# VH-VL binders against o27280: the designs that were tried, part 474

Target 1, 266 residues: o27280
Amino acid sequence: MDSMNVPEVLEIKRIVEESESVKTFIFSWDFRREVRPGQFVMVWDFRDEKPMSVSLIDPVRSEIGISIRRVGEFTDRVHGLSEGDLLGIRGPYGRGFELMGRDILLVGGGIGMAPLAALADEATARGMRVDALVAARTADELLFLDRLEAAGVNISTCTDDGSCGFKGFAHERLLTLEENHDMAAVCGPEPMMFQVMRILDERDVPAQLSLERYMKCAVGICGQCCLDDTGFRVCAEGPVFWSQELSRVREFGRYRRDPAGRRVPW
Key: E = the ipSAE of ESMFold2; O = the ipSAE of OpenDDE; V2 = 0.75 times the mean of E and O plus 0.25 times the DockQ between their complexes.

## First folded at step 21 (VH-VL)

Design Ah8 (framework fv_marstacimab; at its last look DockQ between E and O 0.91; V2 from the best seeds 0.85)
Fold by OpenDDE, look of step 21:
Structure Ah8 (fold): chain C 266 residues (1-266), chain A 118 residues (1-118), chain B 112 residues (1-112)
Amino acid sequence: as target 1 above (266 residues)
Amino acid sequence: EVQLLESGGGLVQPGGSLRLSCAASGFTFRSYSMSWVRQAPGKGLEWVSAISGRGGKTYYADSVKGRFTISRDNSKNTLYLQMNSLRAEDTAVYYCARHDWYGSFDYWGQGTMVTVSS
Amino acid sequence: QSVLTQPPSVSGAPGQRVTISCTGSSSNIGAGWDVHWYQQLPGTAPKLLIYENYHRPSGVPDRFSGSKSGTSASLAITGLQAEDEADYYCQSHDSSLSGSKVFGGGTKLTVL
């Protein structure tokens, strides 16, 4: 199959309700087509198409999982689907995370935990020590806690309202935790990632961050996901970037572009 | 199984020096910060010093600054505490303790007794 | 005189509920630093009892619970048993002491 342009119509095998607003859709996957944590797929409901992170990679069961947050019309339709229904999937696309060292720190916010959950599985399978800071607005929005715990991941939680764990933001919580890590992987709201990156840089911890931008083609030709100054295409050179790369991106943590190309603040 | 074993304690005169060691096993030593915590006879716990997993950062209580030096040899899985200019108030059982990610001490040694007396 | 203040002693009868307070300040507990609790049986090294304010390590029974609010923390023991007779210490971090860990003065729990 040509992974560049043709979606494969796949049946939803299982649906896991992660939270009130997040579901994980599980599909059979031919692992001759490699997929890495941090990569994304384009999900097609035969009306519209959206990029979604891969949150589960299971070569043993020959399955992948895609976690989708209910945030608009497209995701509303997808969340209305049942097991046995069909979706179009093309990909995977983009640059995924790279694992290095023995001790890894994961910092995730909201649905940003999706790619990090997949990374956690790989890291733990390799025998790495994994610490995961899981952030959300409220306790009921914290994702993948049971899954991470089952994998042997050390978890720290923080919530904006203090309903679970540390009351405050991820970067604030991070300052109160031990810092013995060889690398970090970060994914969540861009303002969060921006602050977390600053702390990790001060601690001399190599960090990779997964960015989200409006994405149309996913193959680096339309330019809709281009980052200012650098010309980085999130779908091609990303979505995972090293902190050194993002330090060159002026818009990072400050603004993004909407579908019309206008600057909109975070 | 995680194990911490302190050694090097003993009797020393005021102004003297002593070097404590803590042998670690059962875990990846370099991945964890380590501390020394002491307890005078019949008294409470007092944090003494800490060192990061890679050894790049060290911390000291005000009561021991300038006199004690914490270090580690990750190739030998050993934590050290060099104690100089010892005082009577330094008399205590000295524990080595491992930091977990949250900053708690999840594992402790059995301690080694240091007595500073004329 | 400790940075964190605990009552010197508490007592209770078997089966009762006892509470040990740990009072800090804006530079430690109030600054967002976690509180941890340790149990020290007579003649033994301390053992981690509660970490990150209210989490129990494996092997610690659920009759032990921790809480935190404002600049204070509390350890509660329900269904008090004879083997609970020990010294209990709270521990945190103080921002004003340059990366220093701090302990409470300790509380001696007597089971009557």
Scores: ipSAE 0.899, ipTM 0.942, lowest interface PAE 0.5, mean pLDDT 95
Fold by ESMFold2, look of step 21:
Structure Ah8 (fold): chain C 266 residues (1-266), chain A 118 residues (1-118), chain B 112 residues (1-112)
Amino acid sequence: as target 1 above (266 residues)
Amino acid sequence: EVQLLESGGGLVQPGGSLRLSCAASGFTFRSYSMSWVRQAPGKGLEWVSAISGRGGKTYYADSVKGRFTISRDNSKNTLYLQMNSLRAEDTAVYYCARHDWYGSFDYWGQGTMVTVSS
Amino acid sequence: QSVLTQPPSVSGAPGQRVTISCTGSSSNIGAGWDVHWYQQLPGTAPKLLIYENYHRPSGVPDRFSGSKSGTSASLAITGLQAEDEADYYCQSHDSSLSGSKVFGGGTKLTVL
């Protein structure tokens, strides 16, 4: 890559503990590099580099926030850092969400609420009606509820174990809620997104879904983030796709790929 | 301030017709499903009909199906109920009510009285 | 026709706690549909009191609370006051009645 696409080493200004397993890391950011909800950054801990969603976009304070779930060796190391420690950040990359109309539905599962929280802030600032279905396995994994409520978002929760809100899956809860949305934005586990997409398609609600795939270059050159049979690159043509684009993708919701490119079940 | 104002009630003979209107203000009308809910004198609440925000889906209680037609004009922020073939049992106060996302009626008008008698 | 059953009346003295039941079935409350509650003061339109089973709109005092279990729901009023004398209705949706909102029959609360 050329020198303009290398990580910028930034100091962690603040750490917000969102849940037992999720922290938001806040950095100073020069907004001459614009950031849109749904875009991602590559976070480098000087040993490995992983894509992470931007959850806070604050041009007034010149800050961005990046929410990271503890799920493996890389994220364990990052969660062990303190304010004042350094991380490399390159980006932002990818296509963000586009807002349309006056009424938006957000459907987020787990850490997938991170980019949707940023989108909710933008939507409410535009005066849109925002309804958010927030899903997790358990109550302690529901993210950003206080922030969404303070922004004036209407919230419904669901948990797999029933510990908070509706007991069951997001798509099951969606069937018992009122419609009337101009668009939807969806981010979370791919099986959840597939089921939610099918309901939204039947309802003729334009939907944008944010996908995660294995990435290395983040600019569309290496091919590691390609979707089956379409050649779509999550880092270049996504991570946010319209549901119509994804309807042509056979792998969506059915399997994923490991770093070696092998098909594995969800 | 959300406001709903019903009009068009009155006295009508059995078999007659009336059209009720509900003027909406203080919110983005097309974003919300709307209902008519009625209450016969001394009786409880009875849901009558609903219409989706864009008007593409309509729903009716069995007691009014085929006789009543719900509609809306989003350019005028107005909900309508056309009531045909009226019967004595249709005598009630008719309320206009807004749906929230959860399916509750979060705002109500003050109602308009429909009396069906000879 | 209402498929949600409420007691016709309930009473209590000022300061006491009362509850109002709302009994449904597997096609409404038991199918996962929310329960909402309304207060109707004499001579006025109904007012939303509880939505989504448990939640209170702004301006509704916290002595009003809702609960749901199985196919039934309940409204509790603590610290009963004279101005609570009203009719109370539960409301949900019934899957067996396509697109149908359903109300309970109503409960007259008398403050003694």
Scores: ipSAE 0.749, ipTM 0.880, lowest interface PAE 0.8, mean pLDDT 89
ESMFold2 (binder alone), look of step 21: mean pLDDT 93; pTM 0.945

Design Ah9 (framework fv_marstacimab; at its last look DockQ between E and O 0.79; V2 from the best seeds 0.80)
Fold by ESMFold2, look of step 21:
Structure Ah9 (fold): chain C 266 residues (1-266), chain A 118 residues (1-118), chain B 112 residues (1-112)
Amino acid sequence: as target 1 above (266 residues)
Amino acid sequence: EVQLLESGGGLVQPGGSLRLSCAASGFTFRSYSMSWVRQAPGKGLEWVSAISGRGGKTYYADSVKGRFTISRDNSKNTLYLQMNSLRAEDTAVYYCARHDWYGSFDYWGQGTMVTVSS
Amino acid sequence: QSVLTQPPSVSGAPGQRVTISCTGSSSNIGAGWDVHWYQQLPGTAPKLLIYENKHRPSGVPDRFSGSKSGTSASLAITGLQAEDEADYYCQSHDSSLSGSKVFGGGTKLTVL
């Protein structure tokens, strides 16, 4: 109907190997179509279409980067592509992160660091102090560490198995770090985000959290991305929510839904 | 260039009071928790008190609870320690120190001497 | 009584390696709290030497290194130099003392 709701076919300009399971695909981008950290795009491989995190927003080089973890058939096909191959991109969609104050805490788990890496670049370019707690199951799954260091971000790592940094969960590490932040941005596995949100709420730190839900239309029509009890549509009212908005959501941190809409445990 | 400059030390009698100040410059003061750390002559370092960057949380060593009060004025970039009911064992050089995110003391002042004696 | 235990003194000749231990408990180092190290030259304020167990601030030579295991930490100094003669302190946090920073008793390093 309008130009933002149909995919634009773009050439893959570069591919960055972030880990054995994560690649960043870089495209030339016309920044008349503005992109904010925390917004998402729909990636079309000419067979299927999935929402993906924007991890690089570079208006100086006219580039965006989209970080994709290999988890199934669609992402396997995309990971098999080379520089010069084509993908469809529509968007961006959703509500992005909003920066406030001068001191920001980022807490990211796994691929959840992708939108936070984009936010870190913007925050450091504005002269903000950025502290990032980067979490993963193992050291090999910690993402964007060199990029964050080059941007002047203060990094702490934690891994479930203790192979790098603090051994344990992100919320456990957070309790052993200093609290002086004006806001926080959180993205990762929902159980991690729930525990981190509770600590930040107790500390009176304003927090924005990025949720993942199954999506079909991405523009708020089909209802597949709705949260229980509130009627919030992750694709339209989110994916980034303030912690006080999520306090009203019964399902947050309790269960997830499969593509058929069935409740499954975390 | 981060600088911390203590003042207000001196000679006081037991039971007396003294107020220490620490002037901060070269960094965004409100972003950092601050501590007072003391060192008695010929002895090791002893943490005394800490305050959060916004001033909402304060902490004290058991040896000074109820006698010392830490505070800060972020509009003046100044840390304070009000010391009441002073005892001979409070005799020490008092340092102000800045916390980093990891909980280390990354910058220290030169210290100010407090002597409690008749 | 110091919560963290350090040897009162250590010594070494120029060029040698020296280690300084810092022994804590399950309520501090053993609870996951980091260990930081400070150098205090005679007549001066302490200076941060190692933070977050093993990281060096800008300007600290790589012959200083730190490690942590279990309830203990260690500072190693290789290529010992006369200017390294100083007091060294470890520091952490104790969970049983909410918000409380704790220092070791200090170690005097003598360069022979």
Scores: ipSAE 0.745, ipTM 0.882, lowest interface PAE 0.9, mean pLDDT 90
Fold by OpenDDE, look of step 21:
Structure Ah9 (fold): chain C 266 residues (1-266), chain A 118 residues (1-118), chain B 112 residues (1-112)
Amino acid sequence: as target 1 above (266 residues)
Amino acid sequence: EVQLLESGGGLVQPGGSLRLSCAASGFTFRSYSMSWVRQAPGKGLEWVSAISGRGGKTYYADSVKGRFTISRDNSKNTLYLQMNSLRAEDTAVYYCARHDWYGSFDYWGQGTMVTVSS
Amino acid sequence: QSVLTQPPSVSGAPGQRVTISCTGSSSNIGAGWDVHWYQQLPGTAPKLLIYENKHRPSGVPDRFSGSKSGTSASLAITGLQAEDEADYYCQSHDSSLSGSKVFGGGTKLTVL
């Protein structure tokens, strides 16, 4: 319930190689501190701090997993770590996904599959039917396929280059799939999420989408992750939003703000 | 276990009407699109009609447009096919089939025979 | 006359490999729609054999495989067995027919 604002120094218990660019770091976790799929933690390597989605929630093993894509200096350092090394973790923060109904659709792109993988575990544990559309640029960037399959998730893949599954984008693939879900959870590149949301709205499927923004404090104080017009703070009111909420956000799918607060196109 | 059971088939004269039913069980009926597929004696499979899970969208083959109406009652877990102005070429075994997420028919009923003859 | 074209019949001896083709067009298979395959044993309802071009439902032996390329699809059966004697149908979706599902004409497989 209550998130800690002070980083806890945790030992990396194990590292899972998800792809060439993505690793999952596993930590022991005290589940007296509740964590939900869709929430994020701040990862501190004693130099810098970055928000990362929780991709694994295992109360049985008392473990959580954080999947990190190698994209810059911070993540380069983290990817250089080994089992037994230390990281600072504070959180969890933000609003996670809410499950409803019996049939759920997951639509994920790239590292966006991280929170959705955790959601898939919870949904399947509850006896829900889970369909997952997994998108990536290439086959080698598709994440969590074996994990999802093992959980009993029905999977459809799409790749930009056609190296695996449907050749094309997630929203294009979605148009070729049946409409038989009570709700959807979406996470990935914002342009993808924007198109997917439109389709789901047309199909009258309630949808939740996880946004990615520059976050500094994670506690709703600094305002760096504030969405235009609405005043929504991605770290506090999000990162998971309902489609109805995002429909009020003018910048969604159109632009984001960089660390300096400048508008940058997607 | 998923089960589909067709009923309502029989002998009818040309120009007559018949209503088929498909009773579904073992799954959340409202969540799935459903189709009717028919097979004339000694012939191949022909898609006839489809309806979305909530019943808001219906689709028909050109061969039956204007004559057949697909509907469903989700409270009764039942799919229907109202067939009007029946023709000899409508003679076939009619199957109800469930759509899976991929658009395939993952479950079929055993079919009900419709014979249109004078 | 079927939107998807299949050979009317194929045959093979036990243990052999047989292939059934399914030829479509730019409005169905070529448009990116998936191909599914069904097996129909004599006097029975069709059974889903392959979905989404190449995936097997639970209970379907790995002797059955599917592929898709361009505007066509193919079903391959290796290690042919007597119980494989049946009619096989490919199925897809056609964008030009207002959301219609389409079947091939069917192929009768005879095990010699």
Scores: ipSAE 0.868, ipTM 0.924, lowest interface PAE 0.5, mean pLDDT 95
ESMFold2 (binder alone), look of step 21: mean pLDDT 93; pTM 0.947

Design Bh1 (framework fv_bamlanivimab; at its last look DockQ between E and O 0.92; V2 from the best seeds 0.87)
Fold by ESMFold2, look of step 21:
Order: structure tokens, then C-alpha cells, then sequence
Structure Bh1 (fold): chain C 266 residues (1-266), chain A 119 residues (1-119), chain B 107 residues (1-107)
């Protein structure tokens, strides 16, 4: 291998505070490196490196946005940064979402709305009708509602505690929604995605789902992101998979893996 | 849709402080910020700072750092701007405005609060 | 801080005239440029954002153009309600800064 895939060190141009736990970091970006909704980047804070979803793709301004939820030591450190500070960015990597038809359903849980916000921007720009089911535990954790509304997306909300919209889980709300979509895109907690996928399969709606797995190389050579039973590498063949591809994966919705690769129940 | 209603006019002495309120109606703040902009008589517009009510974080223009405090109360959908150590050149109309974090433009604006600093 | 310079500072025009106001930034601000209209005793009103995007409810006789450092607001066929002061504002850099204003007066 002759080429080295190293992070480009970029200045944080702007920070958007999406919620108490989620910030979007905006960078200048050279779009000769194309970026598609559903692809990810590796974010390097000069100590550690983690995969993060691209939530804003703006070729006109030459900007990308990366939304990061504070969940541990790495993300705590990144959330402590200011505009003008530096981060390393590798990528983009992975297979993004594909748009088809005229009517799309987005189903997002928590930070899973990040790649779907980017997809919604593209879909509406192409003239598609976009319905979004946005789920979170509480009203203050519902993400991107203002962006989706401004883009002309028809929003349904659900919260575990009922503080906004339907009280309950995303799949429960989905059962009460229209069944006439040409495709769906799903991203969020894996148990939610499993339940949503079952409903969409029953409705014969083509669905694409975005998976999370531990990653190190992001180019498909280290094996850290492999799925059981298929050999699919989330960083190379995913993170976005069609539902029919996932139907062959026994681990989906059943267990997860910790950073050491050990199986952990949901 | 969203409306911003500000507190009434104030007359103050030099060295005192003023606190202006800005109440939002038509929903929660969600992810929008609330910015404060002032306009001295016959002059242009000057950005003072903003708060993101959802997170409680505020930032300020350097000129006002140390004299201005911007806060928000989510339960009442109200933002506040307090300016201390008032001088005659602080005589102005003070506006609040909804601040789009991505675009950085202002829409809508409050009706304005006239503050007169006179000895 | 980014300095925003408007030209002219004032102008006189008649109903039906075409009016052009320019705004120059001291550094490139991409297209992070908004235009506001302000009438005496009133708050500013957003007309245009992202240099050329028309805010909802704003008449199509208003248009904006430009990118980088040089921007233009154009009013085609000036109407009686358009006599006001106009401000540009950049939002690429903190602090947000405004132009000094352009007063459009009835001739």
C-alpha cells in the first residue's frame, strides 16, 4: 500500500449547540473529496480517533458539519473545544444512503438523526416529499427539528416521556403513520432500528439502515468493524445497509460489541 | 409564528445598570439563540451578544465583555440582557432577535426597548 | 472584527426607480450576508439571507447578489413603502457586524 490515509488538520469554523449533549462542528471542506449522506469521518483530537456522522453537506459554502454527542472521554474533550481550535479529519468513508422514488420516510433516534438531516436536505433539494419521525427520550433531546422544518420536511415526533409528540417508542408511532412511502432511511439505537425494520419489511417498503460498530482503520483492512456471519465490514460495505442485507445478520438487534470486541446484550 | 415582546422604556443615571427582558411566544426556544443588538440615536446597529437558551451558553462582543450579562429562563420563555456601569453613550434602543445558529441572521426582532442614560 | 462598508450612505429616488445598494466586507464572508429594512421607530426586518435568498413574504422586486467581499441589494421599481434605511450584516465571523446603513429617501 503506497498511499497513507492520514487526518487533515482543520480549524473548527463554527459550533452549533443542538442540545445539552450534542454539538455540530462545522469545517471548511474541499469537495473534490465528495461526501454523501450516511458516510462517516474519523475525528482525531490528537489523542484518540473516533467515527462520526456527517450531518451537514454544503458544497456551495464548501462546508461540512459533524454532529457529536457527548458520551465519553473523547467526546467530552471535543465538546470542550472552541471555534478556532483544531481537529484532524479523515475521510469520508463508507457507503451512504441512496435516494429513490418520490416519497421518503426518515426514522431517527437521538444522534441517529444526524446523517438523516443531511439526507433530508438532499431529498428536499431534489423535490422529494420527506416525512421524518424524530425520536428521543425527552423533548430537549429531539434533534434538528428547526432544520427539518425549514427544509419543508413533515415532522412527527415521539418521546419516551411524552414531553413532546407521541409518548412511546419510534416503532409504536410508526404503526400509526401512513404506509405509502417509496423508501425509508433509518438510524438510531439498534433495538429501535430492528423493530422499525420489521414494520417496514411487512409494508414492503425498501429500507436502508445505518449501523454503528467499533472502527480503527476505517478503510476495511483491520477487521474491527466486521459483522458476524457475513464478513461485512461496516466501514467498507456499510455503515448503510439495505434491510435485505441485514436480514442475513444474526447479531443485528440481538447483541452489541464493546470496544474490546466482546458480545454484550442489548 | 414566533413573536418577541420586550420590556418598556427606561431612564437611568450614569453608573447604574439596566435589565431588559425579551419574552418569546409561539413555542419553546428549541435550538434558536436570542441575540441582543443596540442602536444609538441616528446610528447603525451593533451586536452585543447572544444566548442559546437550550444550553444556557452565552457569548459576547469584546466591546461589552465584562459589562453585559445575557441569561434565559426556559420555563418562562424569556431572555434577559443586563448592562452595567451605564454611560451616556449607552443611550440607545436595545433589540432582542431570534438568532439562527447556522445562518447567523436575525428574524424576528423584538419591538425594541429605549434606554436613556442622563444625569 | 469584519468591517462592513455600505455605499451610498443615502440616496434620493422616485417611485418606480431602480435602486442599487452595495456592501463590501473587509474579508471574504462567503455568502453569509443578510439585508435588513428598517423604518423609523420600527425594528429591522429581514429581507434577504445567504446573499441572494429572499425571505418569505418579501416582494420579488427585492433581490440580492454577490459572494466573497462584494454584495448588492437591488430594488426594481421602487414603491412608496420601500423608503427606509437598509443594512447589510455578515455572519461568517463572530462578532456579527452590520454596515453603517443606507437611507433611501423620497425625491
Amino acid sequence: as target 1 above (266 residues)
Amino acid sequence: QVQLVQSGAEVKKPGSSVKVSCKASGGTFRTYGISWVRQAPGQGLEWMGRIIPRTGRANYAQKFQGRVTITADKSTSTAYMELSSLRSEDTAVYYCARDDQYEGNFDPWGQGTAVTVSS
Amino acid sequence: DIQMTQSPSSLSASVGDRVTITCRASQSINNYLSWYQQKPGKAPKLLIYAASSLQSGVPSRFSGSGSGTDFTLTITSLQPEDFATYYCQQSDYTPRTFGQGTKVEIK
Scores: ipSAE 0.803, ipTM 0.902, lowest interface PAE 0.8, mean pLDDT 89
Fold by OpenDDE, look of step 21:
Structure Bh1 (fold): chain C 266 residues (1-266), chain A 119 residues (1-119), chain B 107 residues (1-107)
Amino acid sequence: as target 1 above (266 residues)
Amino acid sequence: QVQLVQSGAEVKKPGSSVKVSCKASGGTFRTYGISWVRQAPGQGLEWMGRIIPRTGRANYAQKFQGRVTITADKSTSTAYMELSSLRSEDTAVYYCARDDQYEGNFDPWGQGTAVTVSS
Amino acid sequence: DIQMTQSPSSLSASVGDRVTITCRASQSINNYLSWYQQKPGKAPKLLIYAASSLQSGVPSRFSGSGSGTDFTLTITSLQPEDFATYYCQQSDYTPRTFGQGTKVEIK
């Protein structure tokens, strides 16, 4: 289908089990429809539709991967699917990451590593030096380590329970690292991103951060993903934002809107 | 680098079961799987199934469905393959191999376990 | 299931020869094709993955090419240690399937 607003029914080619709660679904993709790391697609299981980040972009094989964490009814259904089953995919949407410089730092938490894994592949393919700080609650929840390692990424890990790498949070680990980079890309829990952004700002490292909000239309019409004060639509002006942009967003790191539009603290 | 070390040779009677172990050393499996591949004397390679130790989920070739069970113990970094209702045709060298979920290649391989089924 | 057909089943060659082995898939497998070398009494060894990517530590005289259904393993200059059986393996579909093997013997 030529229209990016119409779901294309695609067959699941392969399923990669990233963790107990995360699977990557691989699809054939027509790259006449360009996709960039940091962009998202709307995944339709013929009952409901949810935004998901692209975690794999492979123009050589004409494939993309979408990593999905099992968190609710929709994702439960999707995780029950098998290779050969069908899903509707429309997009991509949103603003992706922009690469600059030679040295890039990736800071990811949990499923937030999904878009960063795709970015890592692009960065390394461009000959950039990539350092990745991968955070999770436990060792078994650390994602994409093998992919990153295979791509030549220098990996640092941190876990809340200390089961792998640094015991603590991503921003705490970051404080122990003195090296500066030309730019940083950040994606994960918003409280993590908020702390990481502060550190990067103090170090004068340009940073891009990918936000997650409730998105319904994905085309900037419904307003469900609007950020307070600025009017930024996460689906249109984001989900990737520069730190300077987020500094103007009062709710960043503080609260989010639920599907009913009510403030929910992090 | 990861190395895979398998259990020793087995001699079994028809109708019995065999359980082969595959222990990883020098690292962890992380997101990799463990595939089992067998090779009858003078024959080619035959994929039997795979387990993702991290999740415990296994898939089997249809030929062996219901007769093979692949398990893994993350605490000991060991995978197991149990084949039941053994017959003479099951005489083969059985290999475990690290399975890349993205690429689907096998590397490294265990040294193999010879299983002989004879009356 | 995907059938993998290797050609030839066996060949005789001399040290220094250029050796070419082909593998054909019953349907397109993109570039999800690996090549293995196996010596008697030993486990297979990965040589090439993703049809053309040389595995770390493998001599550069080994190369792979192809995409879709037709693939080729090439040894530019056969060495004494290269006499072995070679297998192709597809990883685009489950179950994973191997070619029947190609035995490279000394002439």
Scores: ipSAE 0.915, ipTM 0.950, lowest interface PAE 0.5, mean pLDDT 95
ESMFold2 (binder alone), look of step 21: mean pLDDT 92; pTM 0.945

